VH-VL binders against c7peq0. Designs and how they scored, part 17

Target 1, 252 residues: c7peq0
Amino acid sequence: MHNKIYNSFIDRKAKGIKSFAVLIDPDKVNPADIADLAAKCTAAKVDYIFLGGSLVITNHLDECVQQFKTLCDIPVVLFPGSPSQVSRYADALLYLSVISGRNPELLIGQHVLSAPAVKKSGLEVISTGYVLIDGGAPTTVSYISNTTPIPSDKDDIAMCTAMAGEMLGMKVVFMDAGSGARKPITESMISRVASQVSAPIIVGGGIRDAEKAYLNCKAGADIIVVGNAIEKETSLIKEMADAVHAAAPVLK
Short names: E, the ipSAE of ESMFold2; O, the ipSAE of OpenDDE; V2, 0.75 times the mean of E and O plus 0.25 times the DockQ between their complexes.

## First folded at step 2 (VH-VL; framework fv_inotuzumab)

Design a5 (at its last look DockQ between E and O 0.01; V2 from the best seeds 0.00; counts 0 for: pae O 17.0 > 2, placed apart)
Fold by OpenDDE, look of step 2:
Structure a5 (fold): chain C 252 residues (1-252), chain A 121 residues (1-121), chain B 112 residues (1-112)
Amino acid sequence: as target 1 above (252 residues)
Amino acid sequence: EVQLVQSGAEVKKPGASVKVSCKASGYTFTSYYIHWVRQAPGQGLEWIGGINPSGGRTTYRRKFQGRVTMTADTSTSTVYMELSSLRSEDTAVYYCARDWGYDSSGYFDYWGQGTLVTVSS
Amino acid sequence: DVQVTQSPSSLSASVGDRVTITCRSSQSLLHSEGKTYLSWYLHKPGKAPQLLIYEVSNRFSGVPDRFSGSGSGTDFTLTISSLQPEDFATYYCQQYDNLPLTFGQGTKVEIK
């Protein structure tokens, strides 16, 4: 049970299936809207619900997780802004190490502090190499992490960073332009990383339309994460999900 | 009163492009999505896509992706639908229609008068 | 895609008759907030379609009382209590719960 979500990542990747994840900030989502959102995600066949935010300061995480778990069967994966943002009610936790930066606290320091609580939670823990890419403007992630993101045009740096993460045993690579990104990650960079990394690749940040989601999948992304765009227009959920799912048909 | 007025009938050859206009009046142009729906001879209504005049965000039916382009001109309160690589099966009456927005409503309360597009050799 | 199927495809009726048209969707159109996203249109040749009903049972502004909509989940009905001369037309149901937006194939109401 402890590897159910990760195994789904690996299995889907192996089958050439592309996945769509909806990112929800527990502090920003209106509880009254969760039911509708869950229904839309279900109808769109969203593959994962990512819950998390850079500044989860309210006690809404557990409640939010429980609501989604009650309202739909979509796996709920915690995507925390810090390792301490944990809910035992989720299906898994992306345990993020910011490997694009050189902040020791984000590499291992905060993990040491949170490790006992995470262990006690009983959650599936998925070691994740988090690669922050410059989105053209300061993002919440960049600001909170106080790290310098990889320049958007430095594909080789991103590649080497992801390679290192994988070789260090990280099971997933998460490339993120950050919340509020002006520039999404380029297809070139995604392709470059994908060519050297066997681990599932999650891509997020600045994805605003179905075309970009589709192209990122074609470039090598395995999971597309979208938050801001769907917050503005929930109708994009179905459109983007369809695009992602169409990017690579299931191998039978 | 709300009005959508479309451009006149078009006759095109296969492979050509057609651009139909829809001028909106009687309401705040940028506050409502405009959708396009067509009806081929003897057939039903088929949704093509929609555009948010505020920002120009578009949503197309998959079968039209790559061939259809919707644009909005806020200065003239006009929405355009351009369909390229025309085929005989594209022969239809094309309607523009107002919507509150897909995720807000999704039904069409006001329609243009329709534009016949004929594709023939 | 959500398929929407009407029945019958055509019918003949006389002025004053009660007319019933059904619409079935391939999946439930009910949202958690309690709204069901199904609309009905009237369409005459050479004219623009006209909205009759939205959210299953709400008459659009200006629509006569003889038009009514009902149903839930996947099964819907448009009823004309007493057919008038101006009601001879093709009627379409339309779902707007999911993209792409889809219409029924239409029901043509003809003079008997």
Scores: ipSAE 0.000, ipTM 0.469, lowest interface PAE 17.0, mean pLDDT 90
Fold by ESMFold2, look of step 2:
Structure a5 (fold): chain C 252 residues (1-252), chain A 121 residues (1-121), chain B 112 residues (1-112)
Amino acid sequence: as target 1 above (252 residues)
Amino acid sequence: EVQLVQSGAEVKKPGASVKVSCKASGYTFTSYYIHWVRQAPGQGLEWIGGINPSGGRTTYRRKFQGRVTMTADTSTSTVYMELSSLRSEDTAVYYCARDWGYDSSGYFDYWGQGTLVTVSS
Amino acid sequence: DVQVTQSPSSLSASVGDRVTITCRSSQSLLHSEGKTYLSWYLHKPGKAPQLLIYEVSNRFSGVPDRFSGSGSGTDFTLTISSLQPEDFATYYCQQYDNLPLTFGQGTKVEIK
């Protein structure tokens, strides 16, 4: 498969079809619960499973990918805490550069070290401009990255950051309030970014209910990622997926 | 010399369980995944699942999820596959096979001799 | 699940014949780096299966050079350039591009 996952992002964006992704942290998910989680995601017509997180201490990502790939047909996209954590059984890798910060290790340094292994893996690699937004409290990513998140009310800074990332070659923009965010990214900021980039926009962090997921889609997000709320209550998967899918235009 | 030696043939009644062993030698046991593949009479090969011996993490094919358990004993370099709630359709030769590569490559370079499991009442 | 199907299901051939077995997958096995994860095995009655070919065309250690693999995308072949008496066996292709891992139904090669 060549660029199958990225092409699905741009094809769905071109049609105005919004996508819902469930983010699963391999360090936190109970292996015994994966079968039930895969069944719930399938029943809800979840579009992608993102595996990873801002802090992944163990290297169990490969086994977790293998379990989901055997239990359901949903594409599995890697979102690891380190770009060197790969599994060849995944469908794609979000190769994240933290473009919102000024930490050279997260901009390019870790990528220099991981690139040979990533290339050898045979994975579809999706260059992703990662834009960390202040979620109202310090997050794991803000501490680990040693970067200052973009303030939640500085829409123009987020917009310019995403524009620059796209012009520098990023194929996807990932706006993230971070794990443990007190507040999700505002619809105003999403709208401002969406007005200026053509790349698919992933939005995550602090999304706790279906209404916010829907409103983020209406503001211009293409892919909604939810992790924390689903960790607390898997029954929300269906509600959030329905809301995201309802934001798509009515097809005849 | 890489070698996988399996336990002997078994005859079981429907509803019982069977536990097949696979003893590895000639390589670093915990560096390679072990998979199980079966062949029912007159049928082709069917992958059941695999185990990482270093930590005991497993992946099972969906149709076997809930009925199969794979374990590894690093002190004896032995992998076990247990299949419960046996049916006549589970009559097959069961093979263990080594996955080429440290994490996983997905093809099998060395195989055990096979263990016939017969389920009949 | 990715299905792989073989043809023919069986064949008879004489020693010295060229034999070709095909394997077709239900979807492309080509990765973005150009790698294709398709392997071939030989299986004789009463013996363990033996790896012949990995990554479409790479012979495993000790496999005679009369065995070769080729193909791309969805269509793959195993060729035995000059059939020998010891080549009587059933041959399986296997995809390892996606999980679950799946095998072809097998091709039985009988020596006349």
Scores: ipSAE 0.021, ipTM 0.661, lowest interface PAE 8.5, mean pLDDT 87
ESMFold2 (binder alone), look of step 2: mean pLDDT 92; pTM 0.940

Design a6 (at its last look DockQ between E and O 0.01; V2 from the best seeds 0.00; counts 0 for: pae O 15.1 > 2, placed apart)
Fold by ESMFold2, look of step 2:
Structure a6 (fold): chain C 252 residues (1-252), chain A 121 residues (1-121), chain B 112 residues (1-112)
Amino acid sequence: as target 1 above (252 residues)
Amino acid sequence: EVQLVQSGAEVKKPGASVKVSCKASGYTFTSYYIHWVRQAPGQGLEWIGGINPSGGSTTYRRKFQGRVTMTADTSTSTVYMELSSLRSEDTAVYYCARDWGYDSEGYFDYWGQGTLVTVSS
Amino acid sequence: DVQVTQSPSSLSASVGDRVTITCRSSQSLLHSEGKTYLSWYLHKPGKAPQLLIYEVSNRFSGVPDRFSGSGSGTDFTLTISSLQPEDFATYYCQQYDNLPLTFGQGTKVEIK
């Protein structure tokens, strides 16, 4: 239970191996479909399952985690809508600070309240700098956070934000266009951020096809997260996983 | 006093199904998970799965996925476990057990008396 | 899956003896909080299993003081300080740190 998930991020990044994560919202997933989802993710060799989304109460999240943990061997990583939403059966928690915004509650305030419960859970806690990028439409995160996303063409602002987060101790940078984004994060912005940070870079939001997933990996993303497109069509899981894995270096 | 009372012993042929009941009393039925654990002759305890009686959500050990079904009837405070496609290896005593606490803890404070299921040709 | 292995598989003892049973986990169960999710059960043939110890060392309600649990990381111990006639049974450890839930193979304590 010591840094197992974080070390997997670091080790894969060091080898140039790209990872595919499927994001599942416990509030939106049909419980009857979870067994089929787990089987499809296993067959496609998905690297991580990220669970998170709404402000659903903790016991619903815990049940969803338990189902995935018994149905497959894929690591389950929490991506909560609030820092207090935890399940001790998960493998790790992305402890998100919205560093792209100026809302003190999302920067540190909620963390102060949740820290005792997070520590008690025994979870691997991965400090994560969450960088919200404008995806062409308001998102739940941008509305609730009362922050303006970084404009999609301001590569240097995204880069400086990620760099500051890393310098402040964030172990991972999560660049997110948000659920329901009309446009994914540009390859130019990903490349600019990747050129200046050593931390693993997670990219999500608005990724709708395998080619974009591949191109984001080539631009410097280490982990590609897809939720919305897969909710609509689970057959995309294999296609996207194959594309992400194809961006890995040739065996030497 | 918390009690879990199970249905009686059953003898089945290979390929059949068995449905074991577990009636709970002495506590709020929907506030606690119920799990099933079995013990084959000469062997230890083996977890099969569990059910949240509130809403009927289930979690099954991978080995049993596709052969086991757990259900709950809140009107009678009874949980059922059905195991299909029985094999001789399924001969065991089957226990229901209550998971401690509102949030599933994973250890079992009260157990049923057990139900012997014998699978023979 | 997390496996737990007990030692010995059986032992013979007399009333009044001190009995020690060990349980070893295939991976560390130690957490940053110090919480460790390991329990112990007593099981007699024809009866339901009975919870003895949870969270390594906490006695369940009504369990006699002669039962104690200890350990951390991968190594855990159940101790019966002075064996009584009713203590001849099979004992199981169980981890509940990760799913699936798993039990040790059991330790049978018999009359010498």
Scores: ipSAE 0.053, ipTM 0.684, lowest interface PAE 7.2, mean pLDDT 87
Fold by OpenDDE, look of step 2:
Structure a6 (fold): chain C 252 residues (1-252), chain A 121 residues (1-121), chain B 112 residues (1-112)
Amino acid sequence: as target 1 above (252 residues)
Amino acid sequence: EVQLVQSGAEVKKPGASVKVSCKASGYTFTSYYIHWVRQAPGQGLEWIGGINPSGGSTTYRRKFQGRVTMTADTSTSTVYMELSSLRSEDTAVYYCARDWGYDSEGYFDYWGQGTLVTVSS
Amino acid sequence: DVQVTQSPSSLSASVGDRVTITCRSSQSLLHSEGKTYLSWYLHKPGKAPQLLIYEVSNRFSGVPDRFSGSGSGTDFTLTISSLQPEDFATYYCQQYDNLPLTFGQGTKVEIK
């Protein structure tokens, strides 16, 4: 079970396959809607369910994870607002270090505190370099953590940040414009990062339509994460998933 | 006053490339995105893509991905749009337009005069 | 893509007439910040397009008071209270809530 999810990231990337992840906030999702959501995700061949929020309580998280695991076979990956948000029922945990910022608590402090619980959970832990990009609006992460995101036009900074993360041993780079981002990450920035990083690249924030998802994939993103747009309209799940999957080369 | 001045009309053959310029003046060049929009004969307006002159970040419409390249020269306050592998359907008037600002990205307060690009065999 | 559809495609009017053009989007253009991202342009042949309205109802600088925009969600309207000779042109609505940016097909206002 160890490294199963990470290995899937690596394998799919190596094959040029692009992946679509649906982001669900356990505190915002109506439990009554989870069954339909799971069905739609399954039908759309969603690759991953990302569960996470800034203020997730343990009970809601566990229940949400268990519900998804019961209703579908899609891997559930925790995308927590803090390293302490852990559920032993998930398939993996993105262990996020906010490397775009200079807050020591988000770099390592919170990880030290959460490490015993994370270890005890038995979850697959995927070390993730979290790169916060300015999305034109304050993000919850930025606000709570008091970190300054990388300006949206500073491709080189993003690139260097991602490179550093990879060289420090982080297995995944997560570029995020944040929830409710006005400006999604540009194709040029994604391309610039992808040109220098071999690790799987996850991109999220402000992606509202299938075309942007597709373009991000073409630019070099390996996994596209969408939350807000789907919350507004669940019918977009299939459209976006199809677009992401179409961005991959045909396997021969 | 804000002005966008584009290069002159172009006539190209299918398969060729065209590079249109847009010189900006009257404002801080690097503070605003520049977008390109075209209008084919008898058709409406079609967004092509945009560039941030600060750093050169770009975003293109899927339809043009792989054929369009936007660049910016800060020394001359000029943005360029190059479209390759030209087709007859690329015949259009091409406009550059300034984005209002970062917080309200996506609408265009000032436009160039347009550049006619004709693609014919 | 967000589809934007104008109605009518063309109309004939006289100077002094009240003109109304409708724009409908395939999805809500209301952003999380509370702003609605819909703009209107005037375009004359051989000229650069001109911004008239942004964020549904805000007139751009220099735009006459006879131009007004209204609407919410998916339905928007451009109104010219009293058509002037210089107003005969093609009008476009444009959404900028989602990429790609998309325009309506245009409404040509012709002289009756």
Scores: ipSAE 0.000, ipTM 0.455, lowest interface PAE 15.1, mean pLDDT 91
ESMFold2 (binder alone), look of step 2: mean pLDDT 91; pTM 0.927

## First folded at step 4 (VH-VL)

Design b1 (framework fv_inotuzumab; at its last look DockQ between E and O 0.01; V2 from the best seeds 0.00; counts 0 for: pae O 12.7 > 2, placed apart)
Fold by ESMFold2, look of step 4:
Structure b1 (fold): chain C 252 residues (1-252), chain A 121 residues (1-121), chain B 112 residues (1-112)
Amino acid sequence: as target 1 above (252 residues)
Amino acid sequence: EVQLVQSGAEVKKPGASVKVSCKASGYTFTSYYIHWVRQAPGQGLEWIGWINPSGGSTTYRRKFQGRVTMTADTSTSTVYMELSSLRSEDTAVYYCARDWGYDSSGYFDYWGQGTLVTVSS
Amino acid sequence: DVQVTQSPSSLSASVGDRVTITCRSSQSLLHSEGKTYLSWYLHKPGKAPQLLIYEVSNRFSGVPDRFSGSGSGTDFTLTISSLQPEDFATYYCQQYDNLPLTFGQGTKVEIK
């Protein structure tokens, strides 16, 4: 079906089913480790593989996509540091506009330059309002974006930003403290945003344990994304996936 | 004229390895992927994987992961496919095939003549 | 894995007959740009397979115009408008929308 990945986001949200995504940075992953990582994600019933990072130094994204697609059946969704980094074999692209900031290049400028290549790729393109939240220390994304993150205690600013993004046509809201963040996004902020948008909400950055993943889901997150904690210890994949899936309604 | 010329037939015992070569000519070797596809007796075509000769990156179908190794020698414009721990089910004709375009397009415009690999006790 | 299934598995036909082979995929092969990634091959025993059609309906260079492809989404057809003696072979469809790449089981076209 066309829009298969976006439709899965909205269908699962409508059913109250929470999703766990593992974020893999192509610049940091050792190719020799991808088979083991794919097996662990499969065994844990991970819902999505997000491929990308804030800093793309190498052109290994396409190779990583190809390896994951041959090693497991988990959908591969691009989360690129640059909108022009695409792979035909991925399942979808999160086309991120940094709506939390006032940097015109990250709001629309890079998209103007990348649009022909993105269209040529044939990928499902998911318009995504990217909302950068202060993670307690500078992150790669905050430095590269040259934007001031929304303060972690400014729930109304985050809510208004997400609401505006949805009204402007963003199909997904991505609340991110950034890879390497020391502090995750508060449950209060997640709840405030969730109360005002119908779009699927992705939450990432600084999530280190299953309890926080579970609580973020209960607060209204639809998709939990974890990268750094799993990069350090892949045994966490199952624990976090189980916690996210446990936040879904019990069916009889 | 594009040509893919493969090595000759092989007879192997279970547990052994086989290495099939595919020599490319008539085009820029490093600009195209080489795929391997096999056909067991009485069966259809089965994709094994590919190699990008520019840099040597590979992608293998899951069922072959851990048993197949593909390499490329740019100086001789030759791709090799090695299949280890052979089983009787690996008896097949093995083809190399060129992927249409500069990047992997996924369809195969030129094929090698095939190499019969027979695995018997 | 995306599976593609051909029908019939075999058929008998005479020279001059119109032959139709169908291929059905387990999911849509359409990308957002509007391209659909399905190809057709001809294969004779002892010979290399030959590409006939790519992107559903585009004939590869040197393929006679009696071969045509059509279809969209999940349903695809190869048509031979007037079968010639050299067309007796096994035909395969192949999807290249997703990895792993997969082939139909084949359709053998035999002389009646």
Scores: ipSAE 0.000, ipTM 0.547, lowest interface PAE 11.7, mean pLDDT 86
Fold by OpenDDE, look of step 4:
Structure b1 (fold): chain C 252 residues (1-252), chain A 121 residues (1-121), chain B 112 residues (1-112)
Amino acid sequence: as target 1 above (252 residues)
Amino acid sequence: EVQLVQSGAEVKKPGASVKVSCKASGYTFTSYYIHWVRQAPGQGLEWIGWINPSGGSTTYRRKFQGRVTMTADTSTSTVYMELSSLRSEDTAVYYCARDWGYDSSGYFDYWGQGTLVTVSS
Amino acid sequence: DVQVTQSPSSLSASVGDRVTITCRSSQSLLHSEGKTYLSWYLHKPGKAPQLLIYEVSNRFSGVPDRFSGSGSGTDFTLTISSLQPEDFATYYCQQYDNLPLTFGQGTKVEIK
């Protein structure tokens, strides 16, 4: 099994480099727009393309992955909401366990079912502690998972959750306020988590502008993920990417 | 009645620090975020950041990151904003304001009376 | 940053007049939840600002009925149906859909 993507996470983190990831939903993206999107991502020096969503209605994942792989050199990382969101053509898979919740299916049940297929795919598998944070709005993730997110003001709970995930062997911590979040994750929460976790920290949800992306990075996020904001305005890709790349950690 | 009472006017030299207080009363102190907003002479309102008095979590505007520190004292129901490395451009009236919601909804139902901070050599 | 621009910057009016202030944002303030995050404040010199309207059209508790808010997307309006002596002040709109939170430049309502 290859560890190229994970190693890139670790290496960049160690060097204090912040990364920007564009989240693409294969079911929502128009295939005709992928070429333009790939070009913009390349021009903006996007570090990763995350593919996936909480719901997979159509089976366009393979095609979407292949298109991006053809059109640009940006690593494609699967961010699946279900076991069906697996493509052997991707560069890696974030194997998500929802450790913020208490749904056994999302902790290990779905993993047991998907494990053979994932193994067969030959993908780099990156064990990921998924930490859902309350974004002040109902999200697809919260609805589908039927889990209670961590309150946005409970920094210690988030911290302890992330710590537990890391101690259980998860290689990456993904803090997510969810798609369409009203409130993105606070810098203090990110900072609190970052102070106790050595694993790369991915932050997403509700990030609508470059300043927030920057602040999250300064707080301790290693990778910023943005989806919805870019879907509405692709011109934000460069602005956000630049902000992320200019960011450095701030010690508190 | 909900009230936010701020400390008095400050005069500081460039490079110095200033700490403004905001004492809250008339409600459960830890149930609402407190924001800080300033207004320079002849200019509009500028958001600085917020603090959750419950646990002390904070979020600062990028412009102020590294220079601003917000803290809360639950025993006295007081929030503090400290701004360091003061510049002439920091001359402004500083306001604390209560957020309507538990999780910082982003609009303010009650404001302090303001604290004038003057930075001059 | 989301820019919010008020119009006019100042106006003169008499007691009893209908006053209208507009606020325009650089992007839509409509959130996925169906709410629009725009508020209005009244500010007098030397006093604490006061909340008038939140979510475009909801009056804050204790705010007189003569104050009303309307609008959608990027265009918003504060209306004072009949200006009272205590209403001469500076008014601010504020968006809270995106960080950082941003205010309009203000509209000063003066005595004619």
Scores: ipSAE 0.000, ipTM 0.466, lowest interface PAE 12.7, mean pLDDT 90
ESMFold2 (binder alone), look of step 4: mean pLDDT 91; pTM 0.932

